# VH-VL binders against a2bn08: the designs that were tried, part 15

Target 1, 238 residues: a2bn08
Amino acid sequence: MAEARLQRLLRVYVLDTSALTDTRLRSLLGSGSLDEAVRRFAELIASVRIAYGVEVYMPPTVYEEARRFLLSNGVTVQSFEALAAWITIKPPTRHEIRIPASIVRDYVEEVRARLARGLRVAEEHVRRAFEAGGLYAAETASREARREKLGAIIRGLRERYREATRHGMLDSVEDLDAVLLALEVRGVLVSNDEGVRRFAEALGVISIDPPKFISVLQGLLRHSKTGGVAREEAHSTS
Below, E stands for the ipSAE of ESMFold2; O stands for the ipSAE of OpenDDE; V2 stands for 0.75 times the mean of E and O plus 0.25 times the DockQ between their complexes.

## First folded at step 2 (VH-VL; framework fv_traxivitug)

Design g1 (at its last look DockQ between E and O 0.02; V2 from the best seeds 0.00; counts 0 for: pae E 18.9 > 2, placed apart)
Fold by ESMFold2, look of step 2:
Structure g1 (fold): chain C 238 residues (1-238), chain A 124 residues (1-124), chain B 107 residues (1-107)
Amino acid sequence: as target 1 above (238 residues)
Amino acid sequence: QVQLVESGGTLVQPGGSLRLSCAASGFTFSSYWMTWVRQAPGKGLEWVANIKQDGSEKYYVDSVRGRFTISRDNAKNSLFLQMNSLRPEDTAVYFCARESRYTYFDSYRYFDYWGQGTLVTVSS
Amino acid sequence: QSVLTQPPSVSVAPGKTARITCGGDNIGSKSVHWYQQKPGQAPILVVYDDSDRPSGIPERFSGSNSGNTATLTISRVEAGDEADYYCQVWDSSSDHVFGGGTKVTVL
């Protein structure tokens, strides 16, 4: 079972939306437009599928998200469909996937800790608002100066709250589906989202970022062109 | 400059009554909770009572509840303490103090300006 | 009824540091305020919210609060610092509570 898992890690990949929307996609594929980049990505996936049996999966939720993004940014339907032809669109079988209770418990504890930190941030900013209001009223500050100060405090609260509660955490169903599918098919998750990758790692799913994914596939094709001879090379007929 | 000036302290018989006044100036009186604090001769400070900006909430130390009434007149920038059924243990210097306008959190529940006090003596 | 415990007196040589303690059950979870009172005068706020100074109070006055003890520290003590010092807190069960006071004597 360990051997089979290692072999799948070289041949099976699951993409989240970031693998198709990463801003580095055009330069990594040597393209002047996003439409051209998508076509070259399709060629790359097709080539490694044919040469090495590399399988690429995507959940339907991620597929729809990526489709909307790419079509809105100048990718033609023809180019997108050429890419999609080489990707297996499959929902995770959610009712059959098992997750250790300890992972769920740890996730709940992390959520609770983040909520507590967020509350502390809110309390800090309420105190700042009280203090600022007192100083401005005692100094006969203008109504406009008070409004500007309040706005700054609220913006600071929002920034600190987001950092305390959202940074580095899995927080969408689409991202969860990508992780679950990767677990189900025993594949490598391709994502640039830190929270998604951390959750995947907790479940034992290997993850790489999109630039590394592109580099791995391009490297496989270079070896295909230079090698050509596999296990057969070592065998003599004498 | 913030100033608080107390008046009305004098010698009173046990069981008698007295009204203390505090004139405030140099700040927006109606924006602050106001407080009475007392100090018996040779003794420490004791909080007596306070009152919300609009007069709608009033709080008292247990030993004076039912005998003392705090009030304010925001039009005249004045704070008052009506003291009834006076006892010898009420003998003290009574200070008028400004509490913070922010009494929701204890980090603001301090007294930043004080009057010089008025002496109340209860004895026969 | 909460009680704040202060030593009745502290003696300190000029130029040295005076430390005045205020003891209370879990006082570190409360905001502690400090007042200076000279004979025949009204109290003056010298530290609020554990460690903050009002405008006009010199930097040599500082405060800290943790566990069951809050401390007012006066560095480089001067003859003019000779006074009574009171700590004060508030909570919903005890209202405003003052410590018994500490007389600082500069010898």
Scores: ipSAE 0.000, ipTM 0.389, lowest interface PAE 18.9, mean pLDDT 84
Fold by OpenDDE, look of step 2:
Structure g1 (fold): chain C 238 residues (1-238), chain A 124 residues (1-124), chain B 107 residues (1-107)
Amino acid sequence: as target 1 above (238 residues)
Amino acid sequence: QVQLVESGGTLVQPGGSLRLSCAASGFTFSSYWMTWVRQAPGKGLEWVANIKQDGSEKYYVDSVRGRFTISRDNAKNSLFLQMNSLRPEDTAVYFCARESRYTYFDSYRYFDYWGQGTLVTVSS
Amino acid sequence: QSVLTQPPSVSVAPGKTARITCGGDNIGSKSVHWYQQKPGQAPILVVYDDSDRPSGIPERFSGSNSGNTATLTISRVEAGDEADYYCQVWDSSSDHVFGGGTKVTVL
């Protein structure tokens, strides 16, 4: 009863980019293609809006990012527009939104720490590259082999650097806009990014992952069908 | 200071044998590939042979393969070239050269230090 | 077998710029090194890895490599720059290969 009540109270949702790019959405929506998944998602949103008055929001920045991603990954313009028709595009009112200074401070501290980690990763890879050059100096490896090895080192650097500096934190303005919008409209943020969700939590914004979001919407529809049958049965007995 | 000093060059008859030596100082000899380069009178530079730090790998120009043997003694900081079945076309100044340490990269496969060379003359 | 082609001679007036070319198929994909040799002396490395200079080599010496041609450039040429110059590359199949050399004469 408490969960159902909570679900009824949660009628406003804000989507970040990950809400539309989550790879689990295909399986959840029973679709064979991303295009089909998007269409089914559109239908789902339409249904809950009509039945329960659910509102789904997206910042313009997230909208553009999602659009680019989906279209580049085989989603048709028609399917995307079908989805967009049921999403309210709204920018957060940034100039009116207040963020506690403590949150800003904590964020700055985290950024500094990550920058330091990134530098260490870079230094380590420079050392490794140098040592590798020295160690393999005796090897008559082909030019191709050497090139491949160097390439591997560079790739490793990029991956580790990204992991050290960006993973698990709010690292894009798009994601920030989503959090701010959720705060403004008093909605639930839909995101699969732990860094974004932590930041949202610090601001008192409730967040759920995309699978949970789909589950909630589907649950709403199931409940409406059962309630409608009960009403029809009550009218027939009466 | 890095120094390379060649010795052993002399006049020899065709079909004869000669052993060249290179004495190295001023650096960790065992950490470098070493190379022999030769220059015929009035001609250009020609790579002859090189040898790995531990002597496990040796490479030769085709024209000397089977006749010349490169070797090294790291304990004595010495490089050697045993030349057998000498021909008139082997007449040249033979240089000892240090190959750059980081040979894993093509960018570093060059000769940063050279000796003054020793003259080998093959003539009847 | 990688063949490196150099002009046999280059003449230049004092204070002017000399350019020595080294031609080879796709030489731009290889690292080119340059040596200076004066009469009766050992070669000296003047440029390595296309454009880098060893310590003690004047800034007047510079190198470039692109396409099928590497170039050694000597700016503000001096009488002391008169020498033979050799380009060199390393190949996994051929090991070390030298160009034919270029005699630079300062007029």
Scores: ipSAE 0.000, ipTM 0.504, lowest interface PAE 12.1, mean pLDDT 88
ESMFold2 (binder alone), look of step 2: mean pLDDT 91; pTM 0.934

## First folded at step 4 (VH-VL)

Design a1 (framework fv_emapalumab; at its last look DockQ between E and O 0.01; V2 from the best seeds 0.00; counts 0 for: pae E 21.5 > 2, placed apart)
Fold by ESMFold2, look of step 4:
Structure a1 (fold): chain C 238 residues (1-238), chain A 123 residues (1-123), chain B 111 residues (1-111)
Amino acid sequence: as target 1 above (238 residues)
Amino acid sequence: EVQLLESGGGLVQPGGSLRLSCAASGFTFSDYAMSWVRQAPGKGLEWVSAISGSGGYTYYADSVKGRFTISRDNSKNTLYLQMNSLRAEDTAVYYCARHYTIFGLDRYYFDYWGQGTLVTVSS
Amino acid sequence: NFMLTQPHSVSESPGKTVTISCTRSSGSIASNYVQWYQQRPGSSPTTVIYEDDQRPSGVPDRFSGSIDSSSNSASLTISGLKTEDEADYYCQSYDYSNLVVFGGGTKLTVL
């Protein structure tokens, strides 16, 4: 059972949105545009499926999110559809999936800790705003200077709050669907999102980042079984 | 005093590339979201792109998505616009502009503008 | 997405009052702030009104801004016109998705 599961890990992958939106996609696939990179990605997936039976899955929620992103960033419908032809779009069977209560408890504790950190960030920035207000009350500052200072404090609050509460945390239903699907199909999750990967790994789902995924697929093709006689012929003519 | 100084404009053939720079001084650069706004000769203002103070969020007008990339180097107080696959309709004076808010989620108020740099895309 | 429509040009005599309209095609003008920018020939834009009706320091009090939700429009009013007010004027707004839109611009001629 363990051996069969390990063999499946080589052949079954689930993509989250980051697997298609990673900014390094063009370089990793040797392409001059994102549209060409998507076409080359489609060719890569098709080739490993033909040569090794590699299956690639994506939830519908992730599919729609990725489609919107790629089409908004210069990818043609034709190129995206060429990629999608080799990806199995499947919703996780959410009503059948079970998650251990201990994992849910750990997630709740992490959320609680992050909310507490966020509150401390907010309190710090309230103190900064109060002190800045004292400066404007005691000094003849321009209206623009007052607005500039307030804007800076709000920007700092937003950035520090996001860092304190969201960094490394699963916080979208699209990403949850990718994790649930990977659990259901016993596949490897492909994601560059730390929170998504941490949650997946807590459930026993193996995860890799998109550059590693592309590297693995490219490595498989260097050892592919395609072109046996034709390849042997080409070698003999060197 | 706040200063914004654009550079990197010039003449380029269709399909070519240019990188614009905007040197910022007189304020804490990383505290402010920034935009590029362009103006074709004899035409009105058109917003092109925006970037958050940290650089973590970027936004693009539909007319430039996939061709232009906004970025910033907060250690050098410099905003950039990488323009690829240039077209004749990209011919314009390009201004950098400072936002009052880091993302401008509830407002886009451009409180300071640079002098502009001319980009000409011609065969 | 939405558009902001301004008259192409307006003209008026020195000392008189002019109003430049800015009509939003979809979504409410009142839900997002409107800015007004002045651009004199050969110069970069400068702000004359922000947040619907606020005036930056250094802008004369004869510049004023207003919103009319029933017509879904904003207005820039310049009273006591001077020859130095001759410029192009742009309204600008945005929506909740961070889409920034400028009006087409209005050329103000002071005869």
Scores: ipSAE 0.000, ipTM 0.382, lowest interface PAE 21.5, mean pLDDT 82
Fold by OpenDDE, look of step 4:
Structure a1 (fold): chain C 238 residues (1-238), chain A 123 residues (1-123), chain B 111 residues (1-111)
Amino acid sequence: as target 1 above (238 residues)
Amino acid sequence: EVQLLESGGGLVQPGGSLRLSCAASGFTFSDYAMSWVRQAPGKGLEWVSAISGSGGYTYYADSVKGRFTISRDNSKNTLYLQMNSLRAEDTAVYYCARHYTIFGLDRYYFDYWGQGTLVTVSS
Amino acid sequence: NFMLTQPHSVSESPGKTVTISCTRSSGSIASNYVQWYQQRPGSSPTTVIYEDDQRPSGVPDRFSGSIDSSSNSASLTISGLKTEDEADYYCQSYDYSNLVVFGGGTKLTVL
């Protein structure tokens, strides 16, 4: 049973959004464009499916997010559809999945801590804004200068606040769905988000980053002699 | 027609450096991994180094690791091999070879070879 | 690591059939594709067989490749031997740890 489980883990993958939006994707697949990368990714997934029966899953929420992102970044509908054709879109069965209370507790504690950090960031920026206001209240400061300074403070606040409250934790429903789906299908989660991966780990879900994922798939194919249709297609394109 | 043309070979002293080039034409260069394969005089073929289509991944034989650097300029359709700390045993004809590529996957065998360039390391 | 072992030389008369073997030292010969390269005197290598038994465009059908798992070897067979077939022949394979491995080469002499 353990061996069978292990084999399944090696053959079943769940992608979160970061798996498709990773900036290294192009390099990993040796492509010149994101569109081409997506196409090659599709072909890669297809090939491992055929050769080894590898299954790739994605929650609908992740699918929609990925679709939006990829299409807005120059990926054609055709390329995206090519990818989607080899990915199983499946929602996690949320009502049947049990999360240990300890994990929930820990998560709540983390959220509380992060909120406190966020508040401190806000307080600091209020102080900065106040001090800056005093300096610029002098008759010599132009309206433009004041506006610029305030803008900079606000930008800083947003950035630091986000970093303090959201960075490094599970902060989206899409990512949660990916983790839950991975748990349900007993698959390997593919993510480059440390917060997501930590949460997955807490649930006993194995995770890998996108580069590792691509490397694993490519590695499988290096040993594959199954050419079938893929083999013929390669000859036609050469 | 696929063409690979090596250049940069010559005579060099032990410890010296050379840079080889391979000019590619007749195909989308960036779509294919490339390798260098060498052949010592009267000897067999030896794989030296490989680079992925994008240049993101490089591979080296143990015999040249740390001394040789493979690179490519896809805008110029050119493959390079920087050879440092050259040894007598590095004397060989160096061939550039194109990897067979399918589905964005670089296979570890070759479909086209260049004519080679001779590197002689001698005092 | 594995090695590919070839006979040093083979010879045969024109019109006959010759077979060159390539034996893998470790791992299965069938686990990864085997290729064959021809190198005529004074020339660069050319691929004559790829993926065990596939012929590139331009390679005559007299050339064929096969795999024998029982002997853990690949074979290049040349039928109807011609003078122009005189060359060195190299088998090649790979695995995850050994990206590219060549055999020692076989010199084919046409008598």
Scores: ipSAE 0.034, ipTM 0.556, lowest interface PAE 4.7, mean pLDDT 88
ESMFold2 (binder alone), look of step 4: mean pLDDT 92; pTM 0.934

Design a2 (framework fv_emapalumab; at its last look DockQ between E and O 0.05; V2 from the best seeds 0.00; counts 0 for: pae O 14.8 > 2, placed apart)
Fold by OpenDDE, look of step 4:
Structure a2 (fold): chain C 238 residues (1-238), chain A 123 residues (1-123), chain B 111 residues (1-111)
Amino acid sequence: as target 1 above (238 residues)
Amino acid sequence: EVQLLESGGGLVQPGGSLRLSCAASGFTFSDYAMSWVRQAPGKGLEWVSAISGSGGYTYYADSVKGRFTISRDNSKNTLYLQMNSLRAEDTAVYYCARHYTIFGWDRYYFDYWGQGTLVTVSS
Amino acid sequence: NFMLTQPHSVSESPGKTVTISCTRSSGSIASNYVQWYQQRPGSSPTTVIYEDDQRPSGVPDRFSGSIDSSSNSASLTISGLKTEDEADYYCQSYDYSNLVVFGGGTKLTVL
């Protein structure tokens, strides 16, 4: 029963948004366009489903986000639909899923820490802006140069603030849905987001990155092909 | 290429004074905050002092506060550390290090280090 | 004020993976970024990890950084250990009151 469960676990996958937006997928599925990569991905999923009964799931929220992203980045509707045809869209049953209080506590603590970090980033940039302003207050600095510098500081603030507060943690409901769905269906989460994966791990959800996922699927197919040939050869010799 | 070259180290008696210099090249010196970090023989790294790109802000470790003065001459692309009232415990290799920061404290890590200059305080 | 505590020494064979921990004494390790510096014998320190898990250009991907809030510690992980990795490693962080705080350093010996 344990082995059967493990086997089942390896046959059920849940994709988050990053699973479809990972830039490495292009290289793994063929060095073509994103559209081509999506088509290849669809074919791959179809093949493993047919051959091994692999199930791929996605929450509706992830699906919508992925759809928007892919279509806005040159993926045709046809290609996207081809992929979607092999993905089971299922929302997690949020009201039935229990999260241990310890995980919530840890998450709150992390959020607090990150908020504090964000504040410091802001303070640093205020200081930086002030100092820069002093340097450019000299009669030799043009108003335009000052404005440009301030603009650069503001852009830097936005980037660093985002990185300080959101990077490396579960920061979207879409990603949460993916984790919850994986938990519910007892599947493997496919994500390249370390924060999401850490959260999943805390819940006992196994995760792999998209390249590994692709490799696993491709490996399954290769094994099937070799096994089939061996079986045919065995039949021909009997 | 970014280069940091420390100089001014040597042997000095307790109570004496020494001035270290760090010559910077390969980048806009005035845009970056700089620090001095020291390492006693066989010991770990210890932050000593920091100065903002413009020189408007200075910071000191408690161990050197009141005795050391960090400064910079941006026209000469040079960082300085004036060390007064030197003690035996000040014996160390002194590194100048660049903060990854432009015009103030942007990042609190060092991206480039000099080769260091040895200061020996001994009677 | 906080301190960063590192093990004095770690050792491992080539090709293996080693992890060096850096524990913060007070405040959250996640509140401020942690950096890691490598210092080979007779050389100046070099930055190998900045902002918890970022690698500077030229640093091999076998170097990785992580933060564990539960243990209030940062970790430097070196996979595929090479002889050239033998060095002292220092973690560094900061807070509002302390601009720069170094750990005590860890001597990594490649067996």
Scores: ipSAE 0.000, ipTM 0.457, lowest interface PAE 14.8, mean pLDDT 86
Fold by ESMFold2, look of step 4:
Order: C-alpha cells, then structure tokens, then sequence
Structure a2 (fold): chain C 238 residues (1-238), chain A 123 residues (1-123), chain B 111 residues (1-111)
C-alpha cells in the first residue's frame, strides 16, 4: 500500500519508444537538433531525479529500439549514453506478472474483430484485381501497364489492411513490455500510442503522453528552483 | 431465451443526472459486448456507447463523451449507463442491445434489443 | 467520421418490390459490413439483414441486401410487399475506429 501511495505522487515513470521519438520533443525542449534534445532530456531527467527522486524505467526491448532510432538520426553515442545513465533498464518479470483473464478475453475478441476487418479489405482487393484483369488482359495491355496496375492494387491492399488491423491496438512485444513493466513497478506509462495506452488503462495503469511528461518534469524543476532548499543535494528535505 | 429489460428512465431537469439499468437473462452475460442505442421522439436511431464482455473496453459517441459512463456488473447480469450533465437533446428512448458475437466486434450487429426506457430532459 | 444517407420515405403497393438505399459519405461501403433493422410502430428494432446480405432465421426470403461499390451504397430490397412490412428501416455500419453509425431511417408506406 505504501508503494501505491508513492505512485500517486507520480515519481515513477516507464517510457515506451515514443517518449524518445515523438516529433514534438525538439520544440518542447527548445532544441535545434535531435542530439541537443536528447542532451536536454538527459539533463531534465537528472535534475528531477536529484531534486525529487523521480525514477525513469525502460524495458531492454524498448531501450534497444530507441537506441537504434536515435543513433540512426544523428544522436551521438555520448549524448545517448548521457541519457541512458539516468534510466533504469529493467525487463518485466513476465513469469510473475498476472493479468485478469477477462482482460485477455476482451483482447482476443478485439483481435478477432480486426482479423475480420482485414478479411473484408482482402476480399475487396481480390475483386479489384479480378476487374483489372479484364481491363488489362495480356492481349490488350503492355507488360508494364499490367505490372503497374498490379502494384497499385497490392499497395492499396497493404495500406487498408494495416489501417483495418493495427489502428488503436497493442501490436508489438516492445509495447507490451512497457505496459507490463509499468504494471509491475506501479509507474506511469509514457506513450503517444492509442492502443498501448488503452491496454494499459484496462489493467489500471495510469498513462500520459510524452508532451505532458515533459511538461510535468519541467514544472517540477521550476518548483525545485523556486520553492526547494537552497543547496543542491539529492533528496534533501525542503 | 434472451431477454433485456431496461429501467431507470424518467423526467429529469437539464443539468441533472440519471442512471439507466439493463437486466439481462437467458444467456451468459459476461460473454457478450453490449451497447446503448437511443431514439429521440419521432427521430432515428443513434448509437450511444458500447462495452466489452469483461468491461475492460468502453466506447462512446462524440455527443456523450465526458458526460455518460457505460459500465456493467457481470455478477448481477446488469448493464448500466450513468448520464450526467443532461441536456434537452438527450431526451430519447434508450435501448440496450446485445452484440451478435463475442468474437466479431467490428460487425456491430445487434441481435437482441430491449423494450427501451424513456428519458425526458425538460424543465 | 462518415454518414449513412437514406431516403426519408418510400411508398409502394402490396405485391410489388421496393428498394431502400443507404449511401456512405466517406470510406468504402465495402470496408465494413452493413446491417438493416426494421422498426414497426411502437416496437423495438429487429434485424432483417446482417453482414450485407445475410438473413437471420425467421426473416422471410423476400428480404435481401446488397452492396454496390460504384455508388458507394448498400440496398435493402423487399419483394412481394405486404402491409405488415410497413415500418421504419435503418441501415447501420461502422469504421476501423469503432464508430457506429445508423442511417437516418426510411419510412416505408404500403398503400
């Protein structure tokens, strides 16, 4: 119960990948480059950790995904390592975590609904391909025209299938790990993904989006500088 | 035999609150998603809200988001709609409806409907 | 979001055939199944067509449903019209965001 009370103070956060890749982060951190934004983020996390004991967690799966993204987009290893120094990398203890059976049942029901929608999309594109076969028969259309039309139909199928089956759904093991870790540590999940947040909410996990997370931390830092103890010590009484 | 029986309708003032109930029988209630659908006098059908079999997922029409809350108590086989901040345009007969299949959310086929309960919002 | 548009009313004589249209404003009519409900005066709705063209048990085979991608619409067809078919008819569909939409309803008068 003491752990639940501590969580109400919002001092424990779990990040998914979107917390580091949200396109709004550069503006919110006042940065001209992604590398600068990562350094500013590291400073922000460090400052609130020292002033308020705010803990930030990340599963290893999310950590590796975020690392690959940031390094591929011009973030230096030095900047990334400065950020990572303030994040606790911890796998969820998947063998011990319990999920209510009714939530799993509802999730299976949602998966079946999305599979059915995907089938309807596939049926429509089979009809389109059949009609195109009549208009682009080999005796009346060039090989290039037939290949281009087929390519367009396949691209349309993939686009609409993705929309029908993935929108608003938890669909990756990385995102599941973030939710499970947040449940385990009773932390606030930071994500901009609708499906991830809905699944977390069904389990009783509080979630916020990355802009709100940044705003909360910046607000704590302003409070520390205006209302805290004058000396800079971690976890000092103020 | 599937039966759905709504109750809790009545006359209420604008800004007031009302809680509707739908008693379900003749089927395993927790296996089925449920919806509320309303119909203003002399008007058409309007979907209001849906809830999954366990209660873990809820959905709302834009017109009622933030004011209405759908819930269920599977131990009592009862669906609820808590309506707050009621407006004149909420005046309608409210039906509870069962979704056809617990596995086909995307179909939103309502195979059984209750008889409805009238909510009148008037000063 | 999308809308489903139905004619306000249709009339036809007993024994004849009537078709009620349901046009989708955005997105393809073929992307999500269409249902049709019948509501007689003073009664709750009942399903006459589900999943575009399927009849529940007990619904007469003179009720049929179809979709037409070229006009982006669904249709309910009632052949051999009977006076008991006089009712309001609603089409209904949904989208990938779980938005459920009813058409405005069509009053069928059997003269």
Amino acid sequence: as target 1 above (238 residues)
Amino acid sequence: EVQLLESGGGLVQPGGSLRLSCAASGFTFSDYAMSWVRQAPGKGLEWVSAISGSGGYTYYADSVKGRFTISRDNSKNTLYLQMNSLRAEDTAVYYCARHYTIFGWDRYYFDYWGQGTLVTVSS
Amino acid sequence: NFMLTQPHSVSESPGKTVTISCTRSSGSIASNYVQWYQQRPGSSPTTVIYEDDQRPSGVPDRFSGSIDSSSNSASLTISGLKTEDEADYYCQSYDYSNLVVFGGGTKLTVL
Scores: ipSAE 0.000, ipTM 0.498, lowest interface PAE 12.5, mean pLDDT 84
ESMFold2 (binder alone), look of step 4: mean pLDDT 92; pTM 0.929

